# VH-VL binders against E3 SUMO-protein ligase pli1 (pli1): the designs that were tried, part 17

Target 1, 154 residues: E3 SUMO-protein ligase pli1 (pli1), of Schizosaccharomyces pombe (o94451r108to261)
Amino acid sequence: YSRPFAPVVHSRIRFRKSPFYDILEQFNAPFVVPACVGTRNTISFSFHVTPPALSKLLNDPKQYRVYLFSTPSETIGFGNCLMEFPTPQMELRINNQVAHANYRRLKGKPGTTNPADITDLVSKYAGPPGNNVVIYYMNSTKSYSVVVCFVKVY
Key: E = the ipSAE of ESMFold2; O = the ipSAE of ESMFold2 at other seeds; V2 = 0.75 times the mean of E and O plus 0.25 times the DockQ between their complexes.

## First folded at step 10 (VH-VL; framework fv_spartalizumab)

Design r1 (from q2 with heavy chain D54S; at its last look DockQ between E and O 0.93; V2 from the best seeds 0.73)
Fold by ESMFold2 at other seeds, look of step 10:
Structure r1 (fold): chain C 154 residues (1-154), chain A 121 residues (1-121), chain B 113 residues (1-113)
Amino acid sequence: as target 1 above (154 residues)
Amino acid sequence: EVQLVQSGAEVKKPGESLRISCKGSGYTFTSYYMHWVRQATGQGLEWMGNINPSSGSTNFDEKFKNRVTITADKSTSTAYMELSSLRSEDTAVYYCARELYEDSYGTFDSWGQGTTVTVSS
Amino acid sequence: EIVLTQSPATLSLSPGERATLSCKSSQSVLYSYNNKNYLTWYQQKPGQAPRLLIYWASTRESGVPSRFSGSGSGTDFTFTISSLEAEDAATYYCQQYYWYPYTFGQGTKVEIK
């Protein structure tokens, strides 16, 4: 059945602070990756690097990176969100290229998963066509929210 | 309190070089791009260039590219701008300005007090 | 290079009046994908450095009085002081931060009668 009211929608995810990077900008509204038990699912969305971010990225690519973050959707309203991928049984593609990331969870150790550094796969142009994200996954017991952010690394 | 303190006023002759310092305090110096902007008497603001203090990377307006050098010293939290082959048209107040860190970066949230430079024969 | 043209050159108004300043850009500073305009407004009082007032064309910086506002999109922008106060006598500059080189408008001087 249709719900009589819209759920709360959060435009920004506040991740727990990291000693290894600062989040400078979020490029997309949180995209929901639904739970998917015993079957496979595919989701896709787009993001665009802003012109000022692109200038920094091209000028200092060792310090400025583009990271993909994920966190359980149920937590995004509370701040201090922890980085966690939907499932280790997933493949992330950026502009049709496979991203190299560790999707492994350490059970009982929340916050130990690193975001995916997708910088080398991102278009180095601020205009169209932008960047396409595709996630192939299975066996995710929770709904997750995904954002791509501009970061400064230490 | 964020402060940008610039070196004092200078009087120069045409053909000489100018070197202005800008010391930042009250914030993490290496996190923020530093910009240089000048203003001739009774005229508007003119962006000259910037530096990323942590990497040393710079950008310049084309009109200054062969005359301007921008550097930063992390250990003293000080940025420097040098302008060579000075002309009377370089008479201006020179400002350093700090770029905002997040989201709306590219805007300048703190400015130095300005350094008055007069180039006259 | 993105050229910003401000008008009028000078406004002379009494306290309590509404000041309206224009900034026109030679090319769009709107990034349509995030709906943000990369345009900033500064206030510069005589003998002082500029002060940041508005960024993203319409977002007020912290500590800036609510009588200051910005609007517009793409190439046409407006800065408004809803009820002018004596302390608002200054020159106001727009700046684009879409691409290098960053550029400023030539300024609008606001004088209090």
Scores: ipSAE 0.684, ipTM 0.862, lowest interface PAE 1.6, mean pLDDT 90
Fold by ESMFold2, look of step 10:
Structure r1 (fold): chain C 154 residues (1-154), chain A 121 residues (1-121), chain B 113 residues (1-113)
Amino acid sequence: as target 1 above (154 residues)
Amino acid sequence: EVQLVQSGAEVKKPGESLRISCKGSGYTFTSYYMHWVRQATGQGLEWMGNINPSSGSTNFDEKFKNRVTITADKSTSTAYMELSSLRSEDTAVYYCARELYEDSYGTFDSWGQGTTVTVSS
Amino acid sequence: EIVLTQSPATLSLSPGERATLSCKSSQSVLYSYNNKNYLTWYQQKPGQAPRLLIYWASTRESGVPSRFSGSGSGTDFTFTISSLEAEDAATYYCQQYYWYPYTFGQGTKVEIK
């Protein structure tokens, strides 16, 4: 048995550069948040901060942060992805605590949304149980891919 | 071209202090951790510690914590390592090394030429 | 502290032969959640600084010839030169970067007969 092709799987998302931070590492494979029109949905996944990232985070928490990013799933194979949350009608929880971020998108101005800074909600330990992400949302017209990244801020 | 240039060889007596400079060029000095690694003659490599040049935060191997000081001068793009209370066992080549910026940070992609230090009475 | 033990201490081979070097860690350097081993291999020629060859146990740095490879996981790692060339005479070191203090193996010297 042979399989002459397989679906392309993108393990990493390449976001458009920002003057405010550099992405140093992606902690999870892109997690799909399915489209959800006229109904509510809940998704959850986990991520783990790597030992070298944890060392930097603990030593220099003003410079090193943990950000949650989102982009339309259809765009992740092409690079230069724009930061965009699935819907303004969502709630993000990290380890059962509400994260505060601006989920709003300005019509006609793609890429103006900031990623969520979740650093203060993340476990400061590299081992189990890790970090739990829960997204409650409704009325997302597209599927989105979500990653949590280690960043250096300026 | 990324380059790390260290200060020249030194001959020291036991009980003295050693101070080695490492000037980085060809990259943004404050973006990369700088590490210090030494190698006694015919021996392996020994990690001593590091610094984040932008914040001044340091980490040391406990073996050296009471004798080693690591600093950085952002304005001159230069890191410094000082080792006090020298002993003959401190005779070694001392290297500075730059840590990778992303993904596999903790590995060293650029090294200084080394500074030979001899401690003898 | 994570101790790295390399073997053999010295390996004397002819050009074209396969060189196999071992690095054993006193505790795992595998982060099971991302399946990455925080282990690096360096080459050092006499009078020179070390040169980065392989990181994450098996990923070659850019510009490193394909005859150099790394394998293994957890506590047991292997570095291989598939067809030894005269310029490969050097001492090879493994390094862990899982936790501070970072540590190196004591080295394996590869000699050309």
Scores: ipSAE 0.648, ipTM 0.856, lowest interface PAE 1.8, mean pLDDT 90
ESMFold2 (binder alone), look of step 10: mean pLDDT 92; pTM 0.941

Design r2 (from q2 with heavy chain S31D; at its last look DockQ between E and O 0.66; V2 from the best seeds 0.00; counts 0 for: pae O 2.6 > 2)
Fold by ESMFold2, look of step 10:
Structure r2 (fold): chain C 154 residues (1-154), chain A 121 residues (1-121), chain B 113 residues (1-113)
Amino acid sequence: as target 1 above (154 residues)
Amino acid sequence: EVQLVQSGAEVKKPGESLRISCKGSGYTFTDYYMHWVRQATGQGLEWMGNINPDSGSTNFDEKFKNRVTITADKSTSTAYMELSSLRSEDTAVYYCARELYEDSYGTFDSWGQGTTVTVSS
Amino acid sequence: EIVLTQSPATLSLSPGERATLSCKSSQSVLYSYNNKNYLTWYQQKPGQAPRLLIYWASTRESGVPSRFSGSGSGTDFTFTISSLEAEDAATYYCQQYYWYPYTFGQGTKVEIK
């Protein structure tokens, strides 16, 4: 009796260390943004800021931030993942408000893309309704995995 | 090795003020919140407040209104707790405690040795 | 303010017996959206500072013997020592870290007969 190999499921994405921030907590399981060529796609998911993270955020908002990260799904099993958005042709909304971030990829400079700072758009209450993320995008040639994290910035 | 070393035992009279130091070593002092917890003889633990040593932001239990001050000196990696207008019920062992940095922050993984304070007439 | 009530106040048992300690919270410390309970257990021996044993209600800290365990959810929590050893004589405290002010239970003193 032959059994097919089960795919490895990763609950956490290990990003390359940055001199500009430390990742303290990941709020959601990696959410897949599928490849989408020659058409438009929309994905959505929810996350909740945890009560201890919210307490730090409220007391020290310049130092503690909420960042949205993205990396090619194929790389998450290897560690040292590089920050990269699915496509420059995308719009990110948090709780129905447009987040403004630089989605541009820089050829020859992998890992130079900044995560999106969404702190000012997330709920300041630890409970319902939580936070809704919507990504409208097109022309992503790869599948990407997205997480929202609590960070300390320097 | 992470260490929190507190100042020595003190005997005080009612109405005086108390100032206890807590020096952290073996870790990046400014990354971790520092907490103050006291314990009267034969009694349980009582959280007093905390400080973010990097920003100086503090939180206190309301029970200590206007009597507690918590500060930190980044250059010496030392936190301080001051308690004014002492009463006999302030007789306790005072601890500093370091909060975890990631994931389960809010729990205390390292504690000072404690500072015994006696307030008596 | 979240009040934690521990029982019994004192537990006197023989070596090898199972110790069962209760901690009840006045409000839930379960964050249902990540299914984590923001509850910690400490051990304190006379003349010593508390020692972290369990966080997230059931996760054992590194270097803590496997005979120590935690369980429960929401408002009702249990700490168990499966086979008591002489060195386990101590007072055990629960602590919540769900919201400020952080609070502790009043403690359960475990004595070895």
Scores: ipSAE 0.598, ipTM 0.844, lowest interface PAE 2.2, mean pLDDT 90
Fold by ESMFold2 at other seeds, look of step 10:
Structure r2 (fold): chain C 154 residues (1-154), chain A 121 residues (1-121), chain B 113 residues (1-113)
Amino acid sequence: as target 1 above (154 residues)
Amino acid sequence: EVQLVQSGAEVKKPGESLRISCKGSGYTFTDYYMHWVRQATGQGLEWMGNINPDSGSTNFDEKFKNRVTITADKSTSTAYMELSSLRSEDTAVYYCARELYEDSYGTFDSWGQGTTVTVSS
Amino acid sequence: EIVLTQSPATLSLSPGERATLSCKSSQSVLYSYNNKNYLTWYQQKPGQAPRLLIYWASTRESGVPSRFSGSGSGTDFTFTISSLEAEDAATYYCQQYYWYPYTFGQGTKVEIK
């Protein structure tokens, strides 16, 4: 047994497998982005890149990336979660810098949304202060859970 | 099943170079870092360096940096370690080891059988 | 470089006894933000390659008997064999994977009387 499966706990999100990347490590417990219909909201949280992940990222930056994922909170804990952002009306900041990603999904085409590649915005040093995530958003009809993961890209 | 098969034992003279191969099977070779660790007779384990077989990126312990070369051939799923300017202190068993892919990468879950290298004149 | 110092050098015990092995690190291998210790324990029998037993200081690898366990944090780590069996005669190494270069302790040899 090669260890393809870690024990699944509610604190870890299992996304549907992708031919374009493998998720190697999740850096934070899923952070809840509450629904906010007809209004605006701002949330923030922190994550820390682990020393072994940082070592790979610094040595192989084309292949090792840091991605931000989101999925409806109701779907976590059961596997095969689909990548979806809370709303196209959002701005993601990492360490006070705007991340540029496509927050929309194609109508009738679930799972077409890419996670946000935030690698170039993440601190390249282990230890304090870590990395700060701020999401400004409006008109999210559901609660979403957000994680930042270390990935290998193909 | 995961398997790492190394090339056979070698007897060398001081000043020569050695080249050890390590062929991986039973897994996706390019997903896992390959490490080289040696063990002198009756001594502990000593990490020498590694390679990402997909990108070719390497890391070395500074004490070997000027003498060690680590390469990988994706098409044959084989990693190589070369150690130049051999000394009697390089007499050891040399292991290749595969790093875990997820979560606890940096620890080694599969090891080659070892290659005994004797450096004497 | 993070130096790992193991003690004792040799343990000689009877079957069924508890073995307790120490590994001390010159620098912390705890990442406080995820509360994980980047320390691994291996078993090596004569003429064989090492076998992975424990990673993250206390997480048992799949297929490793439950009599093997690890504990400790930061700089002080303990490996325990709760009830020794004849097959446990081996040398045990700790390894840190916190930062390059990776380093090993010098080993503790466990002998069964």
Scores: ipSAE 0.522, ipTM 0.814, lowest interface PAE 2.6, mean pLDDT 89
ESMFold2 (binder alone), look of step 10: mean pLDDT 92; pTM 0.943

Design r3 (from q2 with heavy chain S31E; at its last look DockQ between E and O 0.78; V2 from the best seeds 0.00; counts 0 for: loop humanness VH .296 < .308, pae O 2.4 > 2)
Fold by ESMFold2 at other seeds, look of step 10:
Structure r3 (fold): chain C 154 residues (1-154), chain A 121 residues (1-121), chain B 113 residues (1-113)
Amino acid sequence: as target 1 above (154 residues)
Amino acid sequence: EVQLVQSGAEVKKPGESLRISCKGSGYTFTEYYMHWVRQATGQGLEWMGNINPDSGSTNFDEKFKNRVTITADKSTSTAYMELSSLRSEDTAVYYCARELYEDSYGTFDSWGQGTTVTVSS
Amino acid sequence: EIVLTQSPATLSLSPGERATLSCKSSQSVLYSYNNKNYLTWYQQKPGQAPRLLIYWASTRESGVPSRFSGSGSGTDFTFTISSLEAEDAATYYCQQYYWYPYTFGQGTKVEIK
């Protein structure tokens, strides 16, 4: 026990394994999307694709992708986190371009939501300014943690 | 056990071509990039290029442009490196090496035993 | 192309001594946004293929003895053997994996007196 009152910090999210992709690298510390009921809210953060990941993206773009993941903040720090977006009432922008993903969760089927494939919207340049993520949303009853990951798809 | 087994030593004359094989076993061949690295006698290591065995996509050092071809056969889990227009300075031990799959990719965790190639008249 | 320059060329030491090897990069291999250095150290004994020791400049590969360590950042890196053993006689190479082409230093030969 390193500190009596230190908060638990989770630098990595461990998602449930998928037969459709492997997570190879997480680009950002989990970013919190707070609960928001009855109003519209906006969050933003940045991430950077690493140079080795960029090399694979440029060389093998069908197999190597950049996915945005989300899971309820209360579940991080435990294994097998399920992919779930904060609300269907959201818009995701990457570098000021709208990302198109299915934000809906099927009723009674947790973890059926696919991560957002944002590969075509991320900078293919490893230097500044990086990539800006903006989420406009409303009616998220829970807090969510968001990460952007490098993946190999099948 | 991960193993990379290379074809045997070769003696070549200037102007000829060589083709070295590297058979991978003990792992899923198509998940890992395969690299080729050479080392002249008493000298350092020199990266030549690589291949994604699944897609066939390749990268090469410019020094070998138009002389090197790297291929892979998924059905036999074997990568090949061909070097044409051989010169005496191509005398070296040639290694295949497997790139790690996750987080630390770009580093080589398994190497073939090496193939000694001598180019002399 | 990122050039790696190692020094000294040869280091001759007795068992139990501390070996210190330098690797200098012509360009930074630190990605400031994740604070990781894309630099690897290998050991190569005569007649053998290289063996991975350290990646990310300072992270020891599984099964590598704790007497091996790496440090440094950006363009200036150090590899240390804290208490030299007879089996450590080898040539040590740094390698960058920041950009293609991947490149190696020319090596530092460590000899046991």
Scores: ipSAE 0.516, ipTM 0.821, lowest interface PAE 2.4, mean pLDDT 89
Fold by ESMFold2, look of step 10:
Structure r3 (fold): chain C 154 residues (1-154), chain A 121 residues (1-121), chain B 113 residues (1-113)
Amino acid sequence: as target 1 above (154 residues)
Amino acid sequence: EVQLVQSGAEVKKPGESLRISCKGSGYTFTEYYMHWVRQATGQGLEWMGNINPDSGSTNFDEKFKNRVTITADKSTSTAYMELSSLRSEDTAVYYCARELYEDSYGTFDSWGQGTTVTVSS
Amino acid sequence: EIVLTQSPATLSLSPGERATLSCKSSQSVLYSYNNKNYLTWYQQKPGQAPRLLIYWASTRESGVPSRFSGSGSGTDFTFTISSLEAEDAATYYCQQYYWYPYTFGQGTKVEIK
């Protein structure tokens, strides 16, 4: 596996609004998951929950969640990004535990894919070593950008 | 227009209890944490505690933990702070303050007008 | 608890002068992983509630004049009014929001001569 080149400057992805949650904070610079046609690849990166977010998360874990988002890399500069995973042939691990998520989109319906709720797998304290994300995938025809966000759910 | 309107000034005796209301308008009351901060005459600001008005979850400075109760009524968009066993040292202006929603939450972007409370023996 | 100490206690200056206020924290309020300082500056005029000016140590709140600025990192922070105006006479407070309990500095009173 390899670690793709990440942007030097921290940047934010603006997703289309959802009636089910508000994005309150993005924890990492968009991490690139490169295209991988006819082969397998493994990508990893880290993120850290901020102290104020951790306070809310610990106080109100039903309302405050940590979601992992993905969108085609080509779209991140234009705003109103749609949630889409690189491929249904993938496995997401957070701190060496498999995340439970549905990676498929509905046929002909962009933006029907839910972000992954990884809250129960996230470290509940600030500082090192933070949180490790590993994505095992194959047959992704596009490059995707991945961020982990702090959200308030309804 | 975001407004926080507090109940009026009070004069209290030592040993009594204080109850101040803070009515929020111009925003969705349950989305924002509400904080209570006091200021004795000629002194600085002192954080007392907060509430998530939706869940009812609270946090307090240890100094006040056994004397302060913070509640919220979602139906009237009103937060309340009660301080029991008052002493002369509790003489202050009491403020409610709304926390920012995104990114830099933990800072206060809107404040009530303040409630002057005098505790005299 | 994180203690914030402001200096000077009072600053008396003429219109057009630069005002420089210090806030020192008993422990770092910098989160190294996002490079943000969880430090806020407020302005309070007599008989009024505080007004938010600066958050993240250096980010100006919307509608705050550009003559107000903040700098510093970790434990040592500075608030500056580049060219003092009569309406800037007030007490200025720093606040940390890194951990509960949230705490304020004791204030710096800025007076116009």
Scores: ipSAE 0.558, ipTM 0.834, lowest interface PAE 2.1, mean pLDDT 89
ESMFold2 (binder alone), look of step 10: mean pLDDT 92; pTM 0.939

Design r4 (from q2 with light chain W99L; at its last look DockQ between E and O 0.81; V2 from the best seeds 0.00; counts 0 for: pae O 2.4 > 2)
Fold by ESMFold2, look of step 10:
Structure r4 (fold): chain C 154 residues (1-154), chain A 121 residues (1-121), chain B 113 residues (1-113)
Amino acid sequence: as target 1 above (154 residues)
Amino acid sequence: EVQLVQSGAEVKKPGESLRISCKGSGYTFTSYYMHWVRQATGQGLEWMGNINPDSGSTNFDEKFKNRVTITADKSTSTAYMELSSLRSEDTAVYYCARELYEDSYGTFDSWGQGTTVTVSS
Amino acid sequence: EIVLTQSPATLSLSPGERATLSCKSSQSVLYSYNNKNYLTWYQQKPGQAPRLLIYWASTRESGVPSRFSGSGSGTDFTFTISSLEAEDAATYYCQQYYLYPYTFGQGTKVEIK
């Protein structure tokens, strides 16, 4: 008799590399957006930009951005995760402001969804209260894991 | 294979300027901040400032702001530090150092060999 | 600016002994929201440039032997060499990267008897 393995908890999501940006830091542990079929749901969480990231963000805002990423929760242990939002029927708010992003994936083309650039909505201070993320959504057939990352863009 | 190669030792007189080069190889030069750190004989390390080699954006320790210039040439993958109005207390080994790209950026994972500068009468 | 104070100034020990170095910061370098301390440890051997050993106070850089470790939080940090080897004769520096200007401790020189 051997003991069953405990479920693996992943602290970081490894996304497929992009020619448009590099992920430099993940600000939050992956936050689960549960499946939600035939009904509405709301989730919220917070993140804080770190002091070294704030310095780069303020000094070089054309090169350094804050992106929100999402991927199916079932994939996060394997690396090369594809960017995918839970559902096109969603609204993302950062600090009570609606984010402008395209949540749709092109039919039959996984990985065609861009992360949300939320830089202009993020607090430019390291301290409290941090940044509040709210996702209103419906009809997500899968569970998704969401992270906010510091990125360098090209 | 990351390598930072600095220009050679210099002997200077008070009031003169020094200019040290630091050529980076084995990595994408424009992706990493470059820092300048000096060390007087028998003393500790002292951060002077840095540059984003892509944008040219710089930060300096206030004690050097009116005397130090940091620049970078993307085409030759070379950073430069110039220190003016030299004094005897500027006698030190000067290092360039590359900061980490991700996660714990602000730490220095590669250093030049150092440039010995002597300021004497 | 954040002042880092190291002690002792010199530590003279025999091979196989445990070396314990202190670094105290005038201000906290802990970011409470991610529980990371923005403190590094470098090794500098005579005539050489510094070498990164530890970042985030306790995370070893790739290729750094496991006998080197860091601990502590906030303002009080410790660097340990669990079993001193002759090649470890060097000066060790802590550095903070919480705020510009970045600052270093004065160094602790480790000598092998």
Scores: ipSAE 0.595, ipTM 0.842, lowest interface PAE 2.0, mean pLDDT 90
Fold by ESMFold2 at other seeds, look of step 10:
Structure r4 (fold): chain C 154 residues (1-154), chain A 121 residues (1-121), chain B 113 residues (1-113)
Amino acid sequence: as target 1 above (154 residues)
Amino acid sequence: EVQLVQSGAEVKKPGESLRISCKGSGYTFTSYYMHWVRQATGQGLEWMGNINPDSGSTNFDEKFKNRVTITADKSTSTAYMELSSLRSEDTAVYYCARELYEDSYGTFDSWGQGTTVTVSS
Amino acid sequence: EIVLTQSPATLSLSPGERATLSCKSSQSVLYSYNNKNYLTWYQQKPGQAPRLLIYWASTRESGVPSRFSGSGSGTDFTFTISSLEAEDAATYYCQQYYLYPYTFGQGTKVEIK
């Protein structure tokens, strides 16, 4: 076989600013959800809430939340990314529990999709075993990148 | 021009209470945790506790939990620390300090000038 | 709670010399999942409040001269001043922000001969 090649990856996704929250920390490197046409696909990855974030989350859960963000992979590195889920009919699980979020896209109104608030499904302990994310999806014509972030909400 | 301006030096008797103010300016007061740290004469720094000035949520070192109260007034951008049942060993310089907002929150990028408190009988 | 122990207590050196300060933590402040150490270094001059120099054990704060550096991981940390200047006479403190209560080392006093 040949010498492995390192792909060009972005360590952080910059999302367009929102009046409803501030992104304080990104917990994982962007995870790619590949395009998938005419079939079903499943992806999974893990993230860990950092100890300082966990302290704020436990102490002030009304203002400090954990949000899952998604954006088309092709837009990363070209300015402020818009929040968009791979498909409206997808299932997101955090630690084997179904997340309830609005995955709907609004035609002609980019950036109107809200990130998923997964706070109540996230482990309340730092360290092992962390948090497992599973996305079941079908018929996504684009690749998406997913990050989990610590946010302050207003 | 971030500034934290504390109330002036105080002389107290044992058993009394201490109340120190810390006024923040040059930034959005409610976005940053405010911390209280003290330093006895010729000694090191000791973290006492903090407050989220927006929600009022607090954390304390256990050794102070029964004697310390930390509050904030959003309308005046001022945090307060009250220490009750003062003892001679509470003689110290008391600092307020602002926590960083993103990524490295938990470190203190701005400090008040300090308030010298002497507790003597 | 996490106890930070600094050494030496006092360090007396001439201008241009290298100062090496140690901070040892009673338990790890490394979060292995992001490989970051939650440790900060401050400088405090007489009659002044502390000044932030280094966070994440090795990241210099903006405006801090390059002669100041930090290294180490887990429980053992080092702060270095590569070429001492007269203005560097101060007490230096490490602080952990891994977990409440936040704690400081007892300080290392750096004196210029």
Scores: ipSAE 0.556, ipTM 0.838, lowest interface PAE 2.4, mean pLDDT 89
ESMFold2 (binder alone), look of step 10: mean pLDDT 92; pTM 0.943

